# Ledger of designs, part 21: VH-VL binders against dITP/XTP pyrophosphatase

Target 1, 211 residues: dITP/XTP pyrophosphatase, of Hydrogenobaculum sp. (b4u8r9)
Amino acid sequence: MKLMICTSNKKKFEEISSILESLKKDENLDLEFVKPPKEIEVEEYANTFLSNAYLKAKAYYNAFGIPALADDSGLVVEAFSDNLERPGVYSARFYKDSFGSHVLKEEDFKLSKDELNNLKVLRLLEKEENRKAKFVSVVAIVLSNNYGIFGEGELKGHIAKEPFGNFGFGYDPIFIPEGYNTTLANIENKDKISHRRQALEAVFFMLKKML
Short names: E, the ipSAE of ESMFold2; O, the ipSAE of OpenDDE; V2, 0.75 times the mean of E and O plus 0.25 times the DockQ between their complexes.

## First folded at step 13 (VH-VL; framework fv_faricimab_arm2)

Design t06 (from t02 with heavy chain G57K; at its last look DockQ between E and O 0.02; V2 from the best seeds 0.00; counts 0 for: pae O 9.7 > 2, placed apart)
Fold by OpenDDE, look of step 13:
Structure t06 (fold): chain C 211 residues (1-211), chain A 125 residues (1-125), chain B 108 residues (1-108)
Amino acid sequence: as target 1 above (211 residues)
Amino acid sequence: QVQLVQSGAEVKKPGASVKVSCKASGYTFTEYYMHWVRQAPGQGLEWMGWINPRSGKTDYAQKFQGRVTMTRDTSISTAYMELSRLRSDDTAVYYCARDSPYYDSSWQYDAFDIWGQGTMVTVSS
Amino acid sequence: SYVLTQPPSVSVAPGQTARITCGGNNIGRKSVHWYQQKPGQAPVLVVYDDSDRPSGIPERFSGSNSGNTATLTISRVEAGDEADYYCQVYDWDSDHYVFGGGTKLTVL
């Protein structure tokens, strides 16, 4: 069976693919992971990770007629809790909120978008004592018009005072997982504690029963 | 079909206010940021601000702070942009534009994928 | 304030390739979007996030972004491609969306 991994984020795709290949190997399943033929619009965003993951997967399934896997993930910072937005810090929208202008240094222009986003998080938390946060990931697989499965993963931790580490992506450099003293960007084999891994394992468990 | 339909042309005197409407259809109105962009005759595009239709939160360009008010009525999927203390240089076509709904790419994006047809606002004495 | 610089005009013969540049300080670190606007019409998104195309936009339209210059490339230019083209970015410093001055593409 073919399964489309529906993400245009290269780093996310690599991570998801790596995890899925590992799971496939362990379970000896007959799965072929493929990229969608093209990127498509997702017509609506929902207020939950699950709904968003489902909408993405459903959209791609409808477009191409191939079972589709989609992931919706985000960093939930407790201090930033807002019921009027997507849960936590959603990278695609977080930067749109204005919190006042700041003076960019020359070095800031050399930063990646992720780094800039992380910097914003750190600025907002500068005077905040509550640095609790968690990564949340929901993976949805749409197998047919009337059937879908999903898995959810969560990684608790807190936001570091400064970014550390050059590995990973997104908020990895500023997130310290529970039980660790360093950021995700500095942890080897982070797949073991990955919220995405957890979500993928959960959904894979269900998928396995179907194959 | 996803579309934005704006109110008709307006003619105003200096000092007056204008309120332009933008009705959304074909998608869930509250799930996408709405931007407003204007274009003076023969000039380029100028971003005015955005509103989150869900929360009502807004952010305006500094140039329009104190003069622009963006609101929405979720019951009819309509966004509004009101510009007060009008002057001649406010003469322009005003557009509402939906924030891009494309799913997560490699990096953040801020594209406006759907535009209203525009509303001409003429300010003349 | 962050400034995007575009050439005022670009001319190209039918069938040839048009290149419209958008200059900005370290623009390569930003997401650049491109809009096409024909006379009397609203802008249309033709390229987003540097190089991605919306559904319905021909493959003739492509984008790149590196260093201090983003480029919209239109291959096999047609008469119907004559329009104004605008680049756009989000400025983190001012929290503003910034448009370039626009480029008029003339098809000879």
Scores: ipSAE 0.009, ipTM 0.563, lowest interface PAE 9.7, mean pLDDT 86
Fold by ESMFold2, look of step 13:
Structure t06 (fold): chain C 211 residues (1-211), chain A 125 residues (1-125), chain B 108 residues (1-108)
Amino acid sequence: as target 1 above (211 residues)
Amino acid sequence: QVQLVQSGAEVKKPGASVKVSCKASGYTFTEYYMHWVRQAPGQGLEWMGWINPRSGKTDYAQKFQGRVTMTRDTSISTAYMELSRLRSDDTAVYYCARDSPYYDSSWQYDAFDIWGQGTMVTVSS
Amino acid sequence: SYVLTQPPSVSVAPGQTARITCGGNNIGRKSVHWYQQKPGQAPVLVVYDDSDRPSGIPERFSGSNSGNTATLTISRVEAGDEADYYCQVYDWDSDHYVFGGGTKLTVL
């Protein structure tokens, strides 16, 4: 069986493919991970990781008739989240999201996108006791027109009071994983992808049972 | 301080090979793709290929397929580009450039955010 | 195979606004990045992801991208902005990184 890894980001394609090939290692499965024949434009209208992952996988499945895998991931800060996880699906562009936009000033926009995202989170939490957060990854596979599976992974922790560390990008400088006393930016790369691996392991386990 | 430092200028004869080094510092070498881009005198930028330093996997522009080899040594955070069967139109400045990693669900970055200083390679008789 | 087209040159007076275009088929669906290169120097990323700036790049550098045209805009042009400017995309279908031919900005 061929399974499309549906991302237009080359580095994400490499990461997901690498994890799945590692999980397949020593397995005797008729399973091949492939690049979609063409990039297609997908409008992500949803506000949950699962819905966005599904919409993308479904669009590729509809276009090519091949089982399709897609993902969505991001940071979730408990204090920002009501019935909607936040920053959630807006994690990469949180600095320009309408939620909490009042804490950023025009002079702040000399900073990079990652610095702005981190600054926004830190300022929104300045007076908050609850600094609980997690990285979430959701993987969806559309297997047929009416059927799919999904898996989820989480890396739980909390938001530091200030950026710290020498490794990592994105939210890594402000995220302290459960069981650690320092941010992801001061920890080796393997601990940064545990939620991604969890989600892929979950869906791979289910897929394996079908093969 | 994130930095890419390349080896010095080289003068080569047609038919020879050149190997340019690019030493990374100030970041985790294996988390980023490394690209090679060249620029002939008075000309524009021309992408040659990339290497993933973690796996060693490469992809080369069609024009250079069969003549270019990109490698790395992760123990010293150094990438290499070797171009063989040199000819006079390979005279150029050769740059290494870092490609930013992806984050989260919506990253769209395939930009070269840090560049080496460039290595002039002159191919002449 | 994916092609980016830039005008060879643009001239502006100091204090005015320069606009440098980058044409490509459906380029509005891609993330466009812009590099400044001064004589004898390596390129420097000045705009990425169509409209965002790296840390340390003045706010007078901005960008836009829609349809078949991306544009780098430099407001209040200074003599120090005189340089070559290149647009760049990643083309997923060919797995190829593509630069435009470059635009020489002259400040008169």
Scores: ipSAE 0.382, ipTM 0.761, lowest interface PAE 4.3, mean pLDDT 87
ESMFold2 (binder alone), look of step 13: mean pLDDT 92; pTM 0.942

## First folded at step 15 (VH-VL; framework fv_faricimab_arm2)

Design u01 (from r04 with heavy chain G106D; at its last look DockQ between E and O 0.03; V2 from the best seeds 0.00; counts 0 for: pae O 12.2 > 2, placed apart)
Fold by ESMFold2, look of step 15:
Structure u01 (fold): chain C 211 residues (1-211), chain A 125 residues (1-125), chain B 108 residues (1-108)
Amino acid sequence: as target 1 above (211 residues)
Amino acid sequence: QVQLVQSGAEVKKPGASVKVSCKASGYTFTDYYMHWVRQAPGQGLEWMGWINPRSGGTDYAQKFQGRVTMTRDTSISTAYMELSRLRSDDTAVYYCARDSPYYDSDWEYDAFDIWGQGTMVTVSS
Amino acid sequence: SYVLTQPPSVSVAPGQTARITCGGNNIGRKSVHWYQQKPGQAPVLVVYDDSDRPSGIPERFSGSNSGNTATLTISRVEAGDEADYYCQVWDYDSDHYVFGGGTKLTVL
């Protein structure tokens, strides 16, 4: 069976493929991980990680007729989240999301998009006692028109009072994972991706039972 | 303090090979992809390929497939690019460049944020 | 394969605004990065993801990207801005990192 790893990000493809090949090691499975023949643009955006992962995987499945794996991930801050995880699926573009937009001023838009995202989170939490947060990864596999499987992983922590660290982009400068006294910006990348590995392990072992 | 320091200039004859080193400092070497980009005299920038220092995985531009080998030694935070069967038109400055880190979101950037100083490789008979 | 097109040169007087274009098919759908290269030096990232600046790059460097054209804008140009400027994207369908041909900015 061929399984498409449906990401347009070359580095994400390598990471996911490496994890899955590691899980497959010493197995004689009829399973091959391949890249899609071309990029597919998804016409509709959902508001949950699972729905986005599924829609992307389904779009690739519909285009090429090959089982398709896709993922979606992001930051979830407990104080912002009701029945919708926030920033959630809008993590990369939180600075322009309508939720909490009042905390950003015109002069702030001299900053980079990542800095704006971080600033928005910090200002929304200035008077909050609950700073709990997590990174979430969801992986979905579409096997046929009406059948698929999914897995989820989490990296729990909390939001720092201010940015810290000299490395990386995104929310890493403001996220302190459980068990650490510093932000992800000062931590090795292997600890940043544990939630993705969790999600991939879940779907791999389910898929293996079906081969 | 984040920097990439490359090996010194090389003079080679056609048919030879060259191996350029790129030592990283001031950051975690295995957290970022390393790219190689060359520039012939008076010409623009040309992407050659990348290596993932964590896994050792590589990808090469079609033009260099079969002639280039990219490796690394994680114990000394050093990446290497070897180009074989050199021709006069391989005369160029060879740069290593760090890619932005990979993240689990749509905001990831494929930009080269730190560059080595360049290594001049001259191929002449 | 994906192609980026830049003008070979742009001339501007000190204190004026320089605009350097980077043309590509549907480039507005891509993240465009810009590098400054002074003679004898390595390239330096000055704008990434269309419009963002790395730490240490002055606000007078800005960028935009829509349709088939990305533009690097340098306001209040100084003599020290004289350099070659390259745009760069990644293209999935070509599986390739692509640079433009470069634009020499001359400050007269």
Scores: ipSAE 0.436, ipTM 0.796, lowest interface PAE 3.5, mean pLDDT 87
Fold by OpenDDE, look of step 15:
Structure u01 (fold): chain C 211 residues (1-211), chain A 125 residues (1-125), chain B 108 residues (1-108)
Amino acid sequence: as target 1 above (211 residues)
Amino acid sequence: QVQLVQSGAEVKKPGASVKVSCKASGYTFTDYYMHWVRQAPGQGLEWMGWINPRSGGTDYAQKFQGRVTMTRDTSISTAYMELSRLRSDDTAVYYCARDSPYYDSDWEYDAFDIWGQGTMVTVSS
Amino acid sequence: SYVLTQPPSVSVAPGQTARITCGGNNIGRKSVHWYQQKPGQAPVLVVYDDSDRPSGIPERFSGSNSGNTATLTISRVEAGDEADYYCQVWDYDSDHYVFGGGTKLTVL
């Protein structure tokens, strides 16, 4: 069975693919992971990670007729929000949100979207003592028009005072996982603890039962 | 002298659109966010959104999403705010306001340090 | 939505100290800005980042912010200080700038 990994984020795709290949091997599933034939615009306007993941997967499934896997993940900062509803920070969407009123200098435009997002989070937390946060990931797989499965993962931690590390992507440079004293971006084997792996494992558990 | 000069008063019918201009001078237009704020007669200030004049990126208050369009012409250091599908409760003075470069902490959300003189938009049948 | 609450009016005699409050949930963790608006004029920034003054703003204007209340203090109030005053914050939850309802300062 073909399974589309539906993400426009190259780094995320690589991470997801890597994890999925590992899981595939471990579970001895007959799956072929493929990229969608083309990227489609999906409006992620839902209030929950699950809804957004589902919408994304559903959209790709509808477009191409191939089982579709989509991940919706975000950083939930307790000072901002601690529920699974729209968190204060969306990994993929936060960039589109307001950068606030900070004057963007020329050097700021040299920063990557991830870097800008990280800085924004740090700005917002500048006066906050509570720096607790968690990554949340929901993976949805749409297998047919009327059937989907999903898995969830969570990684608890806190927001660092400054970015550190070169591994990973997104908010990894500013997130310190529980039990660690460095950022996720400085952890080479982060896949072992990642919220995304947890979510993928969970959904694969369901998938395995079906195949 | 840093200043923002807005276009003149507008009178519009319900359902129409209005486009207000805000010309900046005395500073580098593209270096500062431009905000739009309106004030209905006898009412308080209401933030509408911002535009990054350099990139053209915008963010609108939810209330105005789908109905407001903020643009800019960098060649003439002018920001525009267009509000469509006007209704009577859109009657207000509309202000453009520059982000403040004056802050102690980096990356804080800035205040609006320079304001246009305001543009009265009247929506009436 | 985040709400900033201001008293609708404050009255003070000349030479006295006016205090205008701006209430908001955990507002002390936000940067509060204050604007003065006289009739028929655009707002003027008088205090930013809780307690800082823009150039040209008299030292009589000061601000504080803690807990759930920010306060604009105008010492030695003059007739010219009569105006509407608005507090402002950026709300990270809604990603909106939020203004208080405004306070009419009357100099008696």
Scores: ipSAE 0.000, ipTM 0.536, lowest interface PAE 12.2, mean pLDDT 86
ESMFold2 (binder alone), look of step 15: mean pLDDT 92; pTM 0.940

Design u02 (from s04 with heavy chain S105D; at its last look DockQ between E and O 0.24; V2 from the best seeds 0.00; counts 0 for: pae E 7.8 > 2)
Fold by OpenDDE, look of step 15:
Structure u02 (fold): chain C 211 residues (1-211), chain A 125 residues (1-125), chain B 108 residues (1-108)
Amino acid sequence: as target 1 above (211 residues)
Amino acid sequence: QVQLVQSGAEVKKPGASVKVSCKASGYTFTDYYMHWVRQAPGQGLEWMGWINPRSGGTDYAQKFQGRVTMTRDTSISTAYMELSRLRSDDTAVYYCARDSPYYNDDWEYDAFDIWGQGTMVTVSS
Amino acid sequence: SYVLTQPPSVSVAPGQTARITCGGNNIGRKSVHWYQQKPGQAPVLVVYDDSDRPSGIPERFSGSNSGNTATLTISRVEAGDEADYYCQVWDYDSDHYVFGGGTKLTVL
């Protein structure tokens, strides 16, 4: 069976693919992971990880008629849950939202979007004692018009005082997982503990039962 | 069908205030940011600011800070833009525009995918 | 403030390819959006995120962005393509959206 991995994020694609290949091997499943023929427009209707993952997967399935896998994930900062424009859940778009006096500076122009997001989180937490956070990931697989499965993963931790590390992407440089004293961006083989792997394993387990 | 319908044309005196409404339909109003953009006659587009309909949070262009107020009524899926202390150079067509709901794993900068029909505001003595 | 520079006008014959440029300092690091505006109408998004097309927009419309210049390309131009076109970016420094001055596309 072919399964489309539906993401436009190259780093995410690589991570997902790597994990899936590993799982495929471990479970000895007959799956072929493919890229969608082209990227399509997907409208976001809800502000939940599950809904977004499903909508994305469904859109690609409808477009190409191939079982489709999509992931939606984000960082939830506890201190932000009730005080910010986007309560507690932040993805790659976070940097564009203003909050009070926390505005990008001229010197930030050269920073990547991930760096800008990280910088903004740090700025917002500058005076905050509660630095608890977690990564959340939901993976949805649409297999047919009337059948879909999903898995969820979560990684608890806290936000570092400053970015550190070069591995990974997104908020990895500022997130310290529970049980560690360094950021995800400084942890090799972070897939072992990642929220995304947890979600993928969960959905893969269900998929296996279908095959 | 997703659409934004704005209130009718306004004629105001200098020093007065104007409040333009923008009613959304065909989508969940609170899920997407709403922007306001104006266009003076024969001129280009000028971004004024945005509101988060869910929280009511706003961000205004520096040029309009202290003079513009963006609000919303979620019960009727309507956004409002009030501009005070009007002057002649505020004469323009004012647009509301929905932030792009298109999902991208690499969120960058959202485009404005749906626009209202515009509201002409004329400021004259 | 960040400035986007567009040519005031571009003329093209029907069936030919129109190219509208949008200049900005290091604009290639930004996501550029393009809007079409016909007289008396609201702007319509025709290209977003440099090169993506909204649903319903013909494949004739394409975009590119690198260095200091973004370009909207309209192939096989039709009379109906005559309009003003605006580029747009989000400014890092001011945290504002910025529009170009607009380009009037005339179909000869």
Scores: ipSAE 0.023, ipTM 0.551, lowest interface PAE 7.7, mean pLDDT 86
Fold by ESMFold2, look of step 15:
Structure u02 (fold): chain C 211 residues (1-211), chain A 125 residues (1-125), chain B 108 residues (1-108)
Amino acid sequence: as target 1 above (211 residues)
Amino acid sequence: QVQLVQSGAEVKKPGASVKVSCKASGYTFTDYYMHWVRQAPGQGLEWMGWINPRSGGTDYAQKFQGRVTMTRDTSISTAYMELSRLRSDDTAVYYCARDSPYYNDDWEYDAFDIWGQGTMVTVSS
Amino acid sequence: SYVLTQPPSVSVAPGQTARITCGGNNIGRKSVHWYQQKPGQAPVLVVYDDSDRPSGIPERFSGSNSGNTATLTISRVEAGDEADYYCQVWDYDSDHYVFGGGTKLTVL
């Protein structure tokens, strides 16, 4: 079986492929991970991780007739999240998002995109007592026109008062995972507790039972 | 049929202002940052700034800070760029361009995928 | 500020392969985007994120990026590929969106 890894983000493709190949290691499975023949545009953008992952996977399946894997992931901060998980599906570009945009000043835009995202979160929480947060990843696989599977991974924690650490990327410098006394950016081997790996493990083990 | 349609060519005198419009259709206007890029005759592309159509927040290139104002009217899906205290070296074609949407998916690239047709602004005495 | 350097022109025979370079300090750590602009027309995105193509762009257009050089490659060049080509990156300290000076591709 060929399974398309449906992302145009090179970093995501490499990460997902690497995890799946690691999970497949020493397994005698008829399973090959491939790049889609071409990128396609998804016409609908949902506001949940699952819906967004499904819409992407379904679009690729409809275009090429090959089983399709897509993901969506992000940071969810409890204090920002009313009807919508926030930053949620907008996590990578939170600094551009309209929610809470007033806390960023012109001079802040000297910072990198990741630093801007982190600064925005920190300023929105400046006077907030509830700093609970989680990383979430959802992976969807469309196997046929009317059949698919999905998996979710979650890493609970809270937002630090200031950035700390030199490892990782994204929100890692401000996220303290449950069971730790430091940020993800100060944890050398964060892949072992990755929310994305959890989601991929869930769908891989379901796939294994189907093969 | 995603498209950006800009206002027509303008001729201005030094010291005046110009306001160029960019009307979006075929997509949700407030989901995409709008950029303005100019090109002087025979020269390359020069980024001027962006506006978040949802919030109205802006960021301007250092060269244009204090002379450029970017606004929008979400009710008619239209972005505007106003350049004041015009000089002869502001003679250029002015483009609006759409960048990537606000969501955490595979469209996380800082590229301009849709461009308006351009508006020639000529500044001469 | 961050500088992108492109050759002013590149000439290639029809049916051959054109390579247009975009030089920048550690550009391999950035996502590079490429635009095609024909005379009197707006730019068109042909490659983004180093090597990916938008829908509708033929596979003859490809890209690579490592070290200090990104390259746009156009295989089986056609007369219709004659245009100016610009590379572009994000760099906060350089007014965020930085364009190269452009390369005129001539098909002889």
Scores: ipSAE 0.013, ipTM 0.544, lowest interface PAE 7.8, mean pLDDT 85
ESMFold2 (binder alone), look of step 15: mean pLDDT 92; pTM 0.941

